# Miniprotein binders against Protein EXORDIUM-like 6 (EXL6): the designs that were tried, part 9

Target 1, 305 residues: Protein EXORDIUM-like 6 (EXL6), of Arabidopsis thaliana (Mouse-ear cress) (q9m8t8)
Amino acid sequence: REPPSQIPNGTLDLSLLWYGQFTPTQKERVHDFIESLNFDAKEGLDPKVSAWWKVVESYQERFEVKDIYRQKKSNRTVAPRIKVKVVRSYVDEKMKYGKELTMGNGEKLVETAIGNMSKVVPVVLLSAQVRAHGVGFCDGTCQHNALAKIKGQKEPRRYIMVSNPEVECPGECAWPFHTADKGPRGMTYQPASGEVGADALVIQLATGLADLATNPDLTKSLFKSETTPYNDDVKKNHESSSMYIVDPATKCTRVFGSGAFPGFTGRIRVDPITGGAFNSHGINHLKFLIPSIWDPKTKSCWTPM
Below, E stands for the ipSAE of ESMFold2; O stands for the ipSAE of OpenDDE; V2 stands for 0.75 times the mean of E and O plus 0.25 times the DockQ between their complexes.

## First folded at step 3 (miniprotein)

Design x11 (from b5 with Y9M F16I L23F S39W D43L L46Y; at its last look DockQ between E and O 0.73; V2 from the best seeds 0.00; counts 0 for: pae E 5.5 > 1.5, pTM E .767 < .8)
Fold by OpenDDE base, look of step 4:
Structure x11 (fold): chain B 305 residues (1-305), chain A 83 residues (1-83)
Amino acid sequence: as target 1 above (305 residues)
Amino acid sequence: DPTVLQRAMDLLNQIIDVLDRSFRIAQELGNTDALQRVWDLALQLYQIFDRAQSTGDRQTIDQLDQLARDVDRLLNDLEQRLS
């Protein structure tokens, strides 16, 4: 069998758990953002969310998948694409584990998000009503990707957990849509969606997705074909390589455009009609503000603008 | 001196607010030159801020005061164009 000339595209199947009450705008905004990741329409305004996602995908090139090397011999290294799809959406409006989450309850939410699906990436979204301090939020971050041991499964599962910071810690996690609690108050902008919680949630989700998708562990899972020898030795060498950065989106927290500094987002656009801040376009010309991603080549935060 | 640092932070926030307003107006007007000026001033602020964190000296305050005047001038010019 001729080795496939192209690295097969990976697919991230997301299972969403909405924990608490979310507004329609918040739900729609998250769905629209996810759909925008792979929306490569030729027609549209630049910069695009999909272009941002291509940068995320480019991190896979760093992981010496033997097959990528084989393509490097051909002058056109096509980075594998990561298609992102929502395959499950579950809403727990009653908040089975209460409003105050513990670490233990957090793990249970991950289990709930996985359900009986073995290949999904669980994404747990916490509403503004949830107190997420117990799971490590509102202490400099409102998102994380991590590994959870799931009962009955031999291997830990990677998950994303994000919180709507609108009520609990807007000064920490909702900038630039809210004044910052620490450092310079900063420039404040209107959310493009009209809801602080919706746009803040998207920033957190975007950060989590980017960090997850650039994680070497995920690359293994996405491209584990029985035939592609993943050189396990590369893990050890990459951890030591100056080019491997863990959580590249988290590293660029609060950077939304070129020239960013404490209190200043960097170069972004503001809709003159709505006052909404954005730096990218998604599906149907929807405007998004998305985080920057660390570029190890330039040693700087890459931004759409 | 904690007092000097606080003053510097106050000036910083003031300058950021003025730049924010200027940026919005410039975007509304589609004035590319004004946008560029906002960015230039923001970069100056960054340089001053970086120094302020390290030295927190009177010179930093003087620089921030000057920058505050500069950004105010820009804002005034932009507001006149909106009228």
Scores: ipSAE 0.021, ipTM 0.466, lowest interface PAE 4.1, mean pLDDT 85
Fold by ESMFold2, look of step 4:
Structure x11 (fold): chain B 305 residues (1-305), chain A 83 residues (1-83)
Amino acid sequence: as target 1 above (305 residues)
Amino acid sequence: DPTVLQRAMDLLNQIIDVLDRSFRIAQELGNTDALQRVWDLALQLYQIFDRAQSTGDRQTIDQLDQLARDVDRLLNDLEQRLS
């Protein structure tokens, strides 16, 4: 079902760059998750990955963000529909810049992911053998949303970078599929895909996509807004724009269900056949564990279940 | 008091581990009542932990000890049903 006023440029085109060696399961799991975002069939079991994505799509209206932060209200209340498509997959198994990435080489990977495409969101996926320096992976963050200055372009480009954490920091960035390495020991579960790295990549990608899509400037750009991230009119257009919640999925790190607290995911389910933990259903009856989203109205995390 | 905090963290980890085992057994058995009890005990742990972050007093240790006994009883009951 399409909203009556959906704008045609609400399609989110992803350009994936796979840097290093990935298993087929890791690649398939990421693609299946992305396809599940668009799967809004009436049939199938709840909660759905697509229902979670609808919360992301409607973030500003659903949680009354503009009212709470005294921002300029939209003159239209229809929630956008954002179709998510992979328009390119580039694979660099040879690792052109080696296993130890500088910030500069990471931005060159973003340039490669963009190529000649003017309207894509580059997503750089780093395999378990790659270390990206200066980003904060395994030191407080598990995915990276940033702006890169692209050679020959006036405006910086938004990108997502994720890293398979199963070697470097599984206890930080693949929890609950691995015992926590800091803080409360926590409950642990099996990944539904059978691979810690595959399901950890989904959590990181889901977090990055949600944080990107809830950004007011990007959301307005998808619907022909004049505002851009970090431009000089962010104050002018929204006198309190600087008060919007940045990274609402990241703010709910390690929260996967209602009742979560440090060391406990909250209410989630375990597949009786596979033993895999999940909180949502996707295409082909696949099950995924995906992050929660900060609700500034209740000052708590909205959870998939 | 660092010693009270360390004791509370040790009890928290113990309770989480027992809740995890209880959850897995209740799931395997398809025991909806046990799953509900796991959720209720996890909520109690959340409330105790939230209070401990604000006060960190000795009552927190007593509450965690009582919760640990309740969770152990649930696990023992579930393991007996498996045997």
Scores: ipSAE 0.020, ipTM 0.489, lowest interface PAE 5.5, mean pLDDT 78
Fold by ESMFold2-Fast, scan of step 3:
Structure x11 (fold): chain B 305 residues (1-305), chain A 83 residues (1-83)
Amino acid sequence: as target 1 above (305 residues)
Amino acid sequence: DPTVLQRAMDLLNQIIDVLDRSFRIAQELGNTDALQRVWDLALQLYQIFDRAQSTGDRQTIDQLDQLARDVDRLLNDLEQRLS
């Protein structure tokens, strides 16, 4: 049976739960990134974060049922927009469940982020000192998105969980702002925000949002969910022509620009004043480094530049 | 051969360092044919390194050694152009 294929009503309402201590820069950076997803002002600089989000939105066309009589997709030439906004932001600075989270504790944090709200997507953000067990952080992945069963609700809820990797596994999950822990030393850059954790959180959240938006019901994995470049063997895991795409941003982890390979980001820009690395622009002339996303039409990672 | 693989890894790290400087310059001048050639060879070097590390066969190791020598010469040429 064909699963649900698109984001209802073209809106993605996020409920954020900040678990632990975060800097103002980390919180502002995440909010600015989210607002930048739908920032399409003509006076803004290119490439835009919103152009990257349009690639994510284009995946909704892949869920269209092809006209079997004509063997063509429907006459929709423009992908539907997905408006992303934060509708709630809750802070648990004292960490109710401590710094060592079990899977059960993580599920309770997801429930806290949902509260009494229908149809929100909970986003749990873990501070640098928190360890979440059972979700694969720093053991093959840098972000987690899954389904949670909520007491009193019939349908399971899709959620995103990200962690600031700068203490636990910077070599795996904070590259290119930290030296890679496997293979070539790797090219390193300054984070555009001035904080490794802030820009790493944006990369993990971008990956989670893209994967969620392209497969909101989590029905099929076409790719391995490993995020290290040495575990993401794109040569062996070619995309089949499936209608259901899973992990398109995870598949392009560590690809930030054209010509990327393990240890090398591809073509990106560096701010000559701050040294900050970026490949896209958002609101208030802010600069972001965001991961590429798999394009099933070209069977390659789409890069902002 | 562990020494060939280590030499190739050292060369790949050197290429990454040079590419960082090259991209900053290319942003001001526009992408050059020389930069594209270094990218193409670096990608080839990595692909053969990955294969040599997986198989360990003599022919692949010899190909890696030859490519590493070619890349080293181009790296030196590019370094001189950037200085």
Scores: ipSAE 0.103, ipTM 0.544, lowest interface PAE 5.0, mean pLDDT 75
ESMFold2 (binder alone), look of step 4: mean pLDDT 79; pTM 0.737

Design x12 (from b5 with L5W Y9L F16W L19A L23I A26Y L46M D50Y)
Fold by ESMFold2-Fast, scan of step 3:
Structure x12 (fold): chain B 305 residues (1-305), chain A 83 residues (1-83)
Amino acid sequence: as target 1 above (305 residues)
Amino acid sequence: DPTVWQRALDLLNQIWDVADRSIRIYQELGNTDALQRVSDLADQLMQIFYRAQSTGDRQTIDQLDQLARDVDRLLNDLEQRLS
């Protein structure tokens, strides 16, 4: 009777598993990015990482139950906040499954990230030493989000898996910090952190978190009529085929600023001191380059600038 | 019109090749003002490209041709400096 929750409300408690060797910059970059999602100081530099996360949070409005007897304009109210925090961080520098991962190994890494914690979102981060092709990376795929079937649990759990592409497939998964192997040659930039791997991991994690928050049920789309209350009158008045499935996290792939087109990121900023590319500011005046996300209210890719 | 759309896409790819070369040259020279000019032209190109996807009219093609000339002028300016 009670429909299952489609979007996590309140908090996302992340459990990180670092598989292989990572630099301090790579680890700090990921943690600083996560902390920046909920950093919203009045004074400060714009655009903010938290402004991007507010677009993600606005998807909560799509899953609000409408009271047919006392319907209100809920789409004009402030969206519920989603606080993202790291509750566990485990390091496996020895790589117990080696450098060549299979899908089975990947599933075991997800289980390791979960540990004995309930309601935690596992995030598996693979180092540059890992050949992640066997778990679905490279060959045109630069992120992995799925449901894991956990031993002893009846409900499958969403997980995020990201891989540092700088050794295995930089031309596929490290743009705009590396020349793309496919499509227009495109322009490249220096990473804001000074490390390609650190900023590439942030881009993949940002996409994974957005996908998790906007599409927690991978069997359904946010924009399909079945994920919103079905109404025969609405379908009769509108062309049903004009409604289409849009994945908010992937619709705006390779868009980082306004005016983007194949091979060009769109408008971004370049730090005059470091040469690093960015489009948003986070905690401690840190600069990040984060991907655009689809905004269903404007029917466009929302960009930080 | 699929024919007009294909022509717009072909022209976009041609314009992008010139823009890519121009942007890379400016990045190597460290000239942020010139890079901003290329960025502004790319923004205009993108707006016209999206219009081509929906309309595919002759005006859209003509606007893409004009942008190609503007990008070429920027590239020529850069090449003169490098000489």
Scores: ipSAE 0.012, ipTM 0.267, lowest interface PAE 9.2, mean pLDDT 70

Design x3 (from b5 with Y9L N13E F16W)
Fold by ESMFold2-Fast, scan of step 3:
Structure x3 (fold): chain B 305 residues (1-305), chain A 83 residues (1-83)
Amino acid sequence: as target 1 above (305 residues)
Amino acid sequence: DPTVLQRALDLLEQIWDVLDRSLRIAQELGNTDALQRVSDLADQLLQIFDRAQSTGDRQTIDQLDQLARDVDRLLNDLEQRLS
């Protein structure tokens, strides 16, 4: 009996904190990606970023039996929609804590992103020159999501932290837009935005959002594993090992299309005008390369192509 | 077959390096026909590689060798136009 993940009120309100200097392309790319998660208009090109987000939403379909008993009017259960939107965006170009962040400084940035808002998910974005210690960036991970204990609140707050890897570790965290540091080098592509950092930030944010939305309390097993009580060791083990299958996007790391294997992304498209790599379409005819996500219905990494 | 898969991976890496160079030159020249050709050759590479994973037959290596010759011809043509 594994209870399904649920996002309260079907909304995921993001509060962004941009720490350091970002290009207009990097900021626009992140905002356009977020808006594209809920763009499913008929006139849009396929495959859509929103089709990928529907796989994330489908994790809530496991609530079917309980939902039917709760709501007798349902002829069939349907996965609830999750509307993702940016409700606050704060910029700290001067970098209050400098370019070398301790764990404590990172926690203060999360608190700053929350402000006085009771129902937001803080997203901290670090510029290319910033290094964050104690979160595993460039040492086995490319994004960080966890629970923060906030003063005056009984329940911990889920947050996401991403960094532009372009300077610190492009070979680990900007593939396939940069040659990989380990394993087969494989195929390398141009970023669809024209900026490695912008498209790498999108991949990291996509991974963090998918993992958050499919397992918002971090204590549930989303697959055939026993649920364990929350603690920092459990979260660390989930991030460093496949011992517990809790994070669906992290389980499909470096898979972007069908037929992927180490060094090869799987099937994707290349824009014949820009050379940019993509596997999905969003708002304003924009093209994105987004990571695959584990689909429990097919027992495989779902890919847009 | 792990041996066939490893050879296919090595060839895929080499062919993509040539395609990436061809793409950069085609972009500098603004040549839309060349950009489309790079896209077509990339699609062929992915299809051949998928067959190598699925069937593991040696005929996929012959197809990769032919594709390597096709991309080398494209690069040479584009480099000549650049000069």
Scores: ipSAE 0.000, ipTM 0.217, lowest interface PAE 14.5, mean pLDDT 75

Design x4 (from b5 with Y9F N13E F16W L23F)
Fold by ESMFold2-Fast, scan of step 3:
Structure x4 (fold): chain B 305 residues (1-305), chain A 83 residues (1-83)
Amino acid sequence: as target 1 above (305 residues)
Amino acid sequence: DPTVLQRAFDLLEQIWDVLDRSFRIAQELGNTDALQRVSDLADQLLQIFDRAQSTGDRQTIDQLDQLARDVDRLLNDLEQRLS
C-alpha cells in the first residue's frame, strides 16, 4: 500500500467546541499549542513544537515514484507543510446534553462544531466533569479520532474528541503529571502551565492531531495490533516487511524523551523556576510537554531531546 | 539497594524491546495465541518491575532474568515461523 494520503491544500482548519466549564489556562494552553505547531521563528528557543510537527508533516512524502531530476537538482527534500489554524471556537458551558454523553450526544456535538462550514475539522473538548460513553475514554484510550455521518453531506467528516482526564482517569490519561494506575510506579512531573488538566488536554490534542494528519483516511485495518492483522494479499514491490504492519505515528504516546521505559518519560527538561516539565518551546516563550512521534525513516520514536 | 534498582531498570528496557519485536512478528503471522502470550509476558514484566521499585529486593532481579529468557525463547520461535 501507498504512504498515507496528503492533507488537502496543506491546511487543517479547526472548529473547536468547548463542552462544559474550562479554566482560562486550559483554553489559552490549547490555543497556544495549536499556534505553536507552525511557529518556526529564528528567535524562538529549540527544540520547537514546530520541529515535532515537521515529523508529522513528513508522513505526507510520497515514496512510490521518485522525481529523480528534482531530487538531484535540489539536493534537499522539503516536506509538505500543514498549516493548522482555529477558524471557530464555540462554548457550551451549560452542557446542552448534560454531564453523561451517549455516543449519539457526542455525534451531535461534532455536528454542532461543524456548523455550516464545509471544510473544517471539528474538535470537541470535554470538561473534567463530563463522561462520554462509547468512545473509549479511560477504557484504553485518551483521545477519540473517528468519522461522523453529517446530515446533508454525502461524505463522512473526520473529527477529534478529547476530554480533560483530571477527574475521571488521571492515572491513565494525565501521566506523567499524575502517578500511573497500572504498571511500574515512576516519577511524576509538574505541568508547565501549573494545571494538570491544561497540559493533559494538550497531550491528548497533540495525539489526535498527529493521528489525523498521518492517517487522514482513517485506515484502521493497517494499524490493528490486538484484534485482527492486516491480511490482504499485497504484492511485494521492493517494500520492507514493515510495510505489511503499519505502525501508527502515535504509538509512542508514553515516550517524551530519549531513554524512555515504562514508568519513565525519557529525558525531558524541568523549568528551574516553576518546576514545570517540558520537551519543547512554542510561541511567546511557552514550554510544552508533547509525546514522541514514530518515525518510519529511522524506525524509532522521534523525541525532541 | 540502588544497584539492584538500576539493574532492574536495565533489564526492564531489554525485555521490553524483545516484547515489542515479538509483538510485531506475531501480528505479521496473524497468530492470536502469540499475541496473547506477548500481552501476558508484558503484564508479568510490569508486575515484577513494580515489585522491584517498591522493595529493591534481589529476588526481583532473578525473576526479571528468568522473564528475559522466556521472551528470548518466544522471539526465536516466532522468527523461525516467519521464515
Scores: ipSAE 0.000, ipTM 0.152, lowest interface PAE 13.4, mean pLDDT 76

Design x5 (from b5 with Y9L N13E L23W)
Fold by ESMFold2-Fast, scan of step 3:
Structure x5 (fold): chain B 305 residues (1-305), chain A 83 residues (1-83)
Amino acid sequence: as target 1 above (305 residues)
Amino acid sequence: DPTVLQRALDLLEQIFDVLDRSWRIAQELGNTDALQRVSDLADQLLQIFDRAQSTGDRQTIDQLDQLARDVDRLLNDLEQRLS
């Protein structure tokens, strides 16, 4: 019940907090990616970043969580749009809480990103020199999507936190732009932006946004997830009544194109001028490498190509 | 060398298509040796392509051409076993 289950009015208003020092390329890359989520111009090149975002949007139709008649609304021919925009951006280059963040410090950064705005999704971006403890970065995860108790609010707020992994754990969180730490040696490519950190931040943010937008409150519905096995019995007790939360991006971990397998991204493109790896196009003819996402309609990892 | 990069990209796409098909057939056959072979060839593709991209070494094109022949032979073998 606590976490938001649906995107109100089809809009995600993001408030960014840049904690530490970032390059202009890193900031511009993140902003360009966000704007590209809703870029549908006919003059644009395919596949588009917005095509990937349409798969995320389709979850609003497939996993309607409203009551016993969920399928009536989910049978609509077109999924609702989710418009993503940055409504504010804060910068803390001097790092108010230092470079070693506790979970409490992270919560204070989330509060700073929210400010006095009631309807924003806070996104905290950590520079390469920052270490966040207790959130699992570089220990099995590369983005953090959780709840924070906000001062003056009764219900906790959903937030996203990402970190530039370039210094702390490039092998864990910057593949395929760096040699992987696990499994076969793995494939590596140049980042399309020219900076490992910039394109790694985009992949982490893409995963966090997809996770946030596709994880409805399954506890309110008797339906079973089509993307994963039904893990929990619907029980009277609060603890055991929690249903499995779909994580479409994590289900397709390390998949960027068709035919992916351990050490290989799947089919992607390489820019012949820059050498940069990409699988999608956004605004201003920009190229992005974005992670695959599970598509419950096809029961497979959807890839841009 | 831009010529080397362009040729490497063409070969990468061609070799990838064959590796993808080979992996799917190997999975269907349950052939773990074939799956390992496809993974090994993919790692080799990665190393040669990375060198072509970073150095422009024309020798890498010869290595990619040979790899293309190797993966075509693997696909033909797997398709024959499927049938």
Scores: ipSAE 0.000, ipTM 0.305, lowest interface PAE 11.3, mean pLDDT 76

Design x6 (from b5 with Y9I N13E F16Y L23F L46W)
Fold by ESMFold2-Fast, scan of step 3:
Structure x6 (fold): chain B 305 residues (1-305), chain A 83 residues (1-83)
Amino acid sequence: as target 1 above (305 residues)
Amino acid sequence: DPTVLQRAIDLLEQIYDVLDRSFRIAQELGNTDALQRVSDLADQLWQIFDRAQSTGDRQTIDQLDQLARDVDRLLNDLEQRLS
C-alpha cells in the first residue's frame, strides 16, 4: 500500500571507513564499482553495472503531476535516479578496537565513518584479518545493513558494514569464488580482479547498497511471494508456508545469471585470458560479477545476462 | 508426486556435479565455447527441474535423464582435450 521511501535529493553520499589492512586492488575495486553504478556512457560495454543499478532505482518510482492544466497527461511516473558517490574515505590501518569486533565496537566504527557529516551513509569495510562474528557476520550473514542510534542525533543513521570473507567464512560469503559450505559442491569461478577478497567485497557492498536503496527505512519488503525457482529455498517449499515476505536485495541470493539453480550461478561470462568471472561492465572496461536483484515489475530475479 | 520430485533432486545433484567438473576443465582450457555450452546446459537443467518441482510431471525425469547423457558427453570431450 505504501509508496516506497525516497532517497533524499536522489543522492547517496558514502563515507567509507577502511578498518585494517587492504590491498590496493581491494580499495580500487570498491571505488571503481561505486563509480560504475552511475556509468551509462554509450561507449561502454553492455550489460552495464548501471543497468543493474537502474533496477534498484526503479523501486523509487513515483507519480508526479507536472502540468495541472493538461487533463489527460497530468499524472506520470518519474524515472528516479540515485547518484552514488564517495565523499569521504578514512583508513584505520592499526585497528583501534582490535581484530575481534563486538557490536559495540561496530557502532563506534559507524560513528567514526559519519564523523561530523549530517547527510552521509557510513560504509564500514573490515579487512580479512578482522573476526566479524561479533558484529553479525557469518552464520548466514555476509553484509550488515542496519540503523545505528547516534548519540546526540534525533533520527537513527542507516549504515552498511561489509567484511572481507576470504579468511573467516569464505565457504559462506565468498561464493562463487570459493567452494560453498552448504548445498552442492558448487561451480566455482576465478575473481575478475584476481583477488577473492576484492570481488567478494564488491558482491557484499552491492547487496548492501541495493538493500539501502530498495528499503531505506529498514522495513520488510511489501512483497509476499513463494520461493523463487533460482534459490536453494525451492527445497523449503515442501516444508512450510506457501508465502513469505520478499526482501528485494536478498530474494535472489546466489543468483548471478539466467538459469541459476542451487550451486550454479546462472549464465555468466569468463574472461578467456584471466579466467575471471563477470556478468557486467563498468568504467574503464572493468568487469564485475554482481548479484541479481528482485524486479517487482516482472516478479523475477533480474540478471544482467 | 513425491517420488518424481525425489528422483528429480537426485538427478539435479548428479548433473550438477558433471557440469561443475566440465566448467573447471573448460576454464583451464580457455575454451569460451565450452563455457557457454556449460551455461546453456545449466539453464536447461534449471528449467526442467523447475517444471518437475512445480508440476510433478514424470516426463521431466526423462528430460533430466537425457540432459545427464548430454553433460556426460561434454565432460568426456573436455577430458580428452585436457589429456
Scores: ipSAE 0.000, ipTM 0.207, lowest interface PAE 11.8, mean pLDDT 76

Design x7 (from b5 with N13E S39L L46W)
Fold by ESMFold2-Fast, scan of step 3:
Structure x7 (fold): chain B 305 residues (1-305), chain A 83 residues (1-83)
Amino acid sequence: as target 1 above (305 residues)
Amino acid sequence: DPTVLQRAYDLLEQIFDVLDRSLRIAQELGNTDALQRVLDLADQLWQIFDRAQSTGDRQTIDQLDQLARDVDRLLNDLEQRLS
């Protein structure tokens, strides 16, 4: 079959579209998180957001199937880096399609975020006032990433859509900063930024970016599974080919630290000055709470602590 | 009272460190009752801390001090079971 796709040239250029009204804290938090993905200075505090991003980067080793023998030994080599940056940020404060978005409206927002750029990943961020229909927000999912057919382009484009859940469904999509709607209520924590919406948007974006970067071409995911070598151990453990198309961050939903279980985030830290919950550090000594990600090397949800 | 608030943050940090360690040990032991106790203590911590932060009442510091002793007892019990 065709070789599996990877992130081109080790760069992930994001085009942000902010739909509706956002606070300065919400915008700054998202930008600071993105910049923190590649912040690896020795002077920075551990664990780093960039350490979490290195787990995401390690998935690129799984997309090269040409040399199966080499893939088994790649654990000893550093995976290729993925440089993430914002190349465009557009704001639609007046909400041209109103506060109730159909799937068609959402697709047009994705097209707007792409503009005339051939190699960007559109990220659509919806304010707390907006309701997006047909994308599954607040119905078992808190972010949406999919493929969009772009006019004049042969290949479909991966995109991410996130929404500030603090008005529509904080109990579903803003935990652990809000009491959960279902299951054990467990512990809730203060957001490190001081705003539930800002830190919830970061968690949603982190999940979307991780899922996108680990599986950039959803249309080829089945072909990648079919090219994996037969392994009696995989069959014995009931690890089907479908395992290779499972979204790694989504598989570790509501896990933020080691020892997580329903109602408990796992091991995290609390800032003694702000009360804010975090499990990682980024640029400018900023603290973030980011979701765990599935690590195929350990067959578990990787956690910073 | 900034003195009360600072003491509350100091106790919050101390108690969370003990709770995090207690949680890890309870998980390692597979002790479901201990896991639930950690969750209960953490919930108590947030209720008292939230009241301390909003009111600045010295009584909330006494409650946090008591909770710190309770979580220390739990950690000690769990560590003895690891042997």
Scores: ipSAE 0.000, ipTM 0.265, lowest interface PAE 11.1, mean pLDDT 76

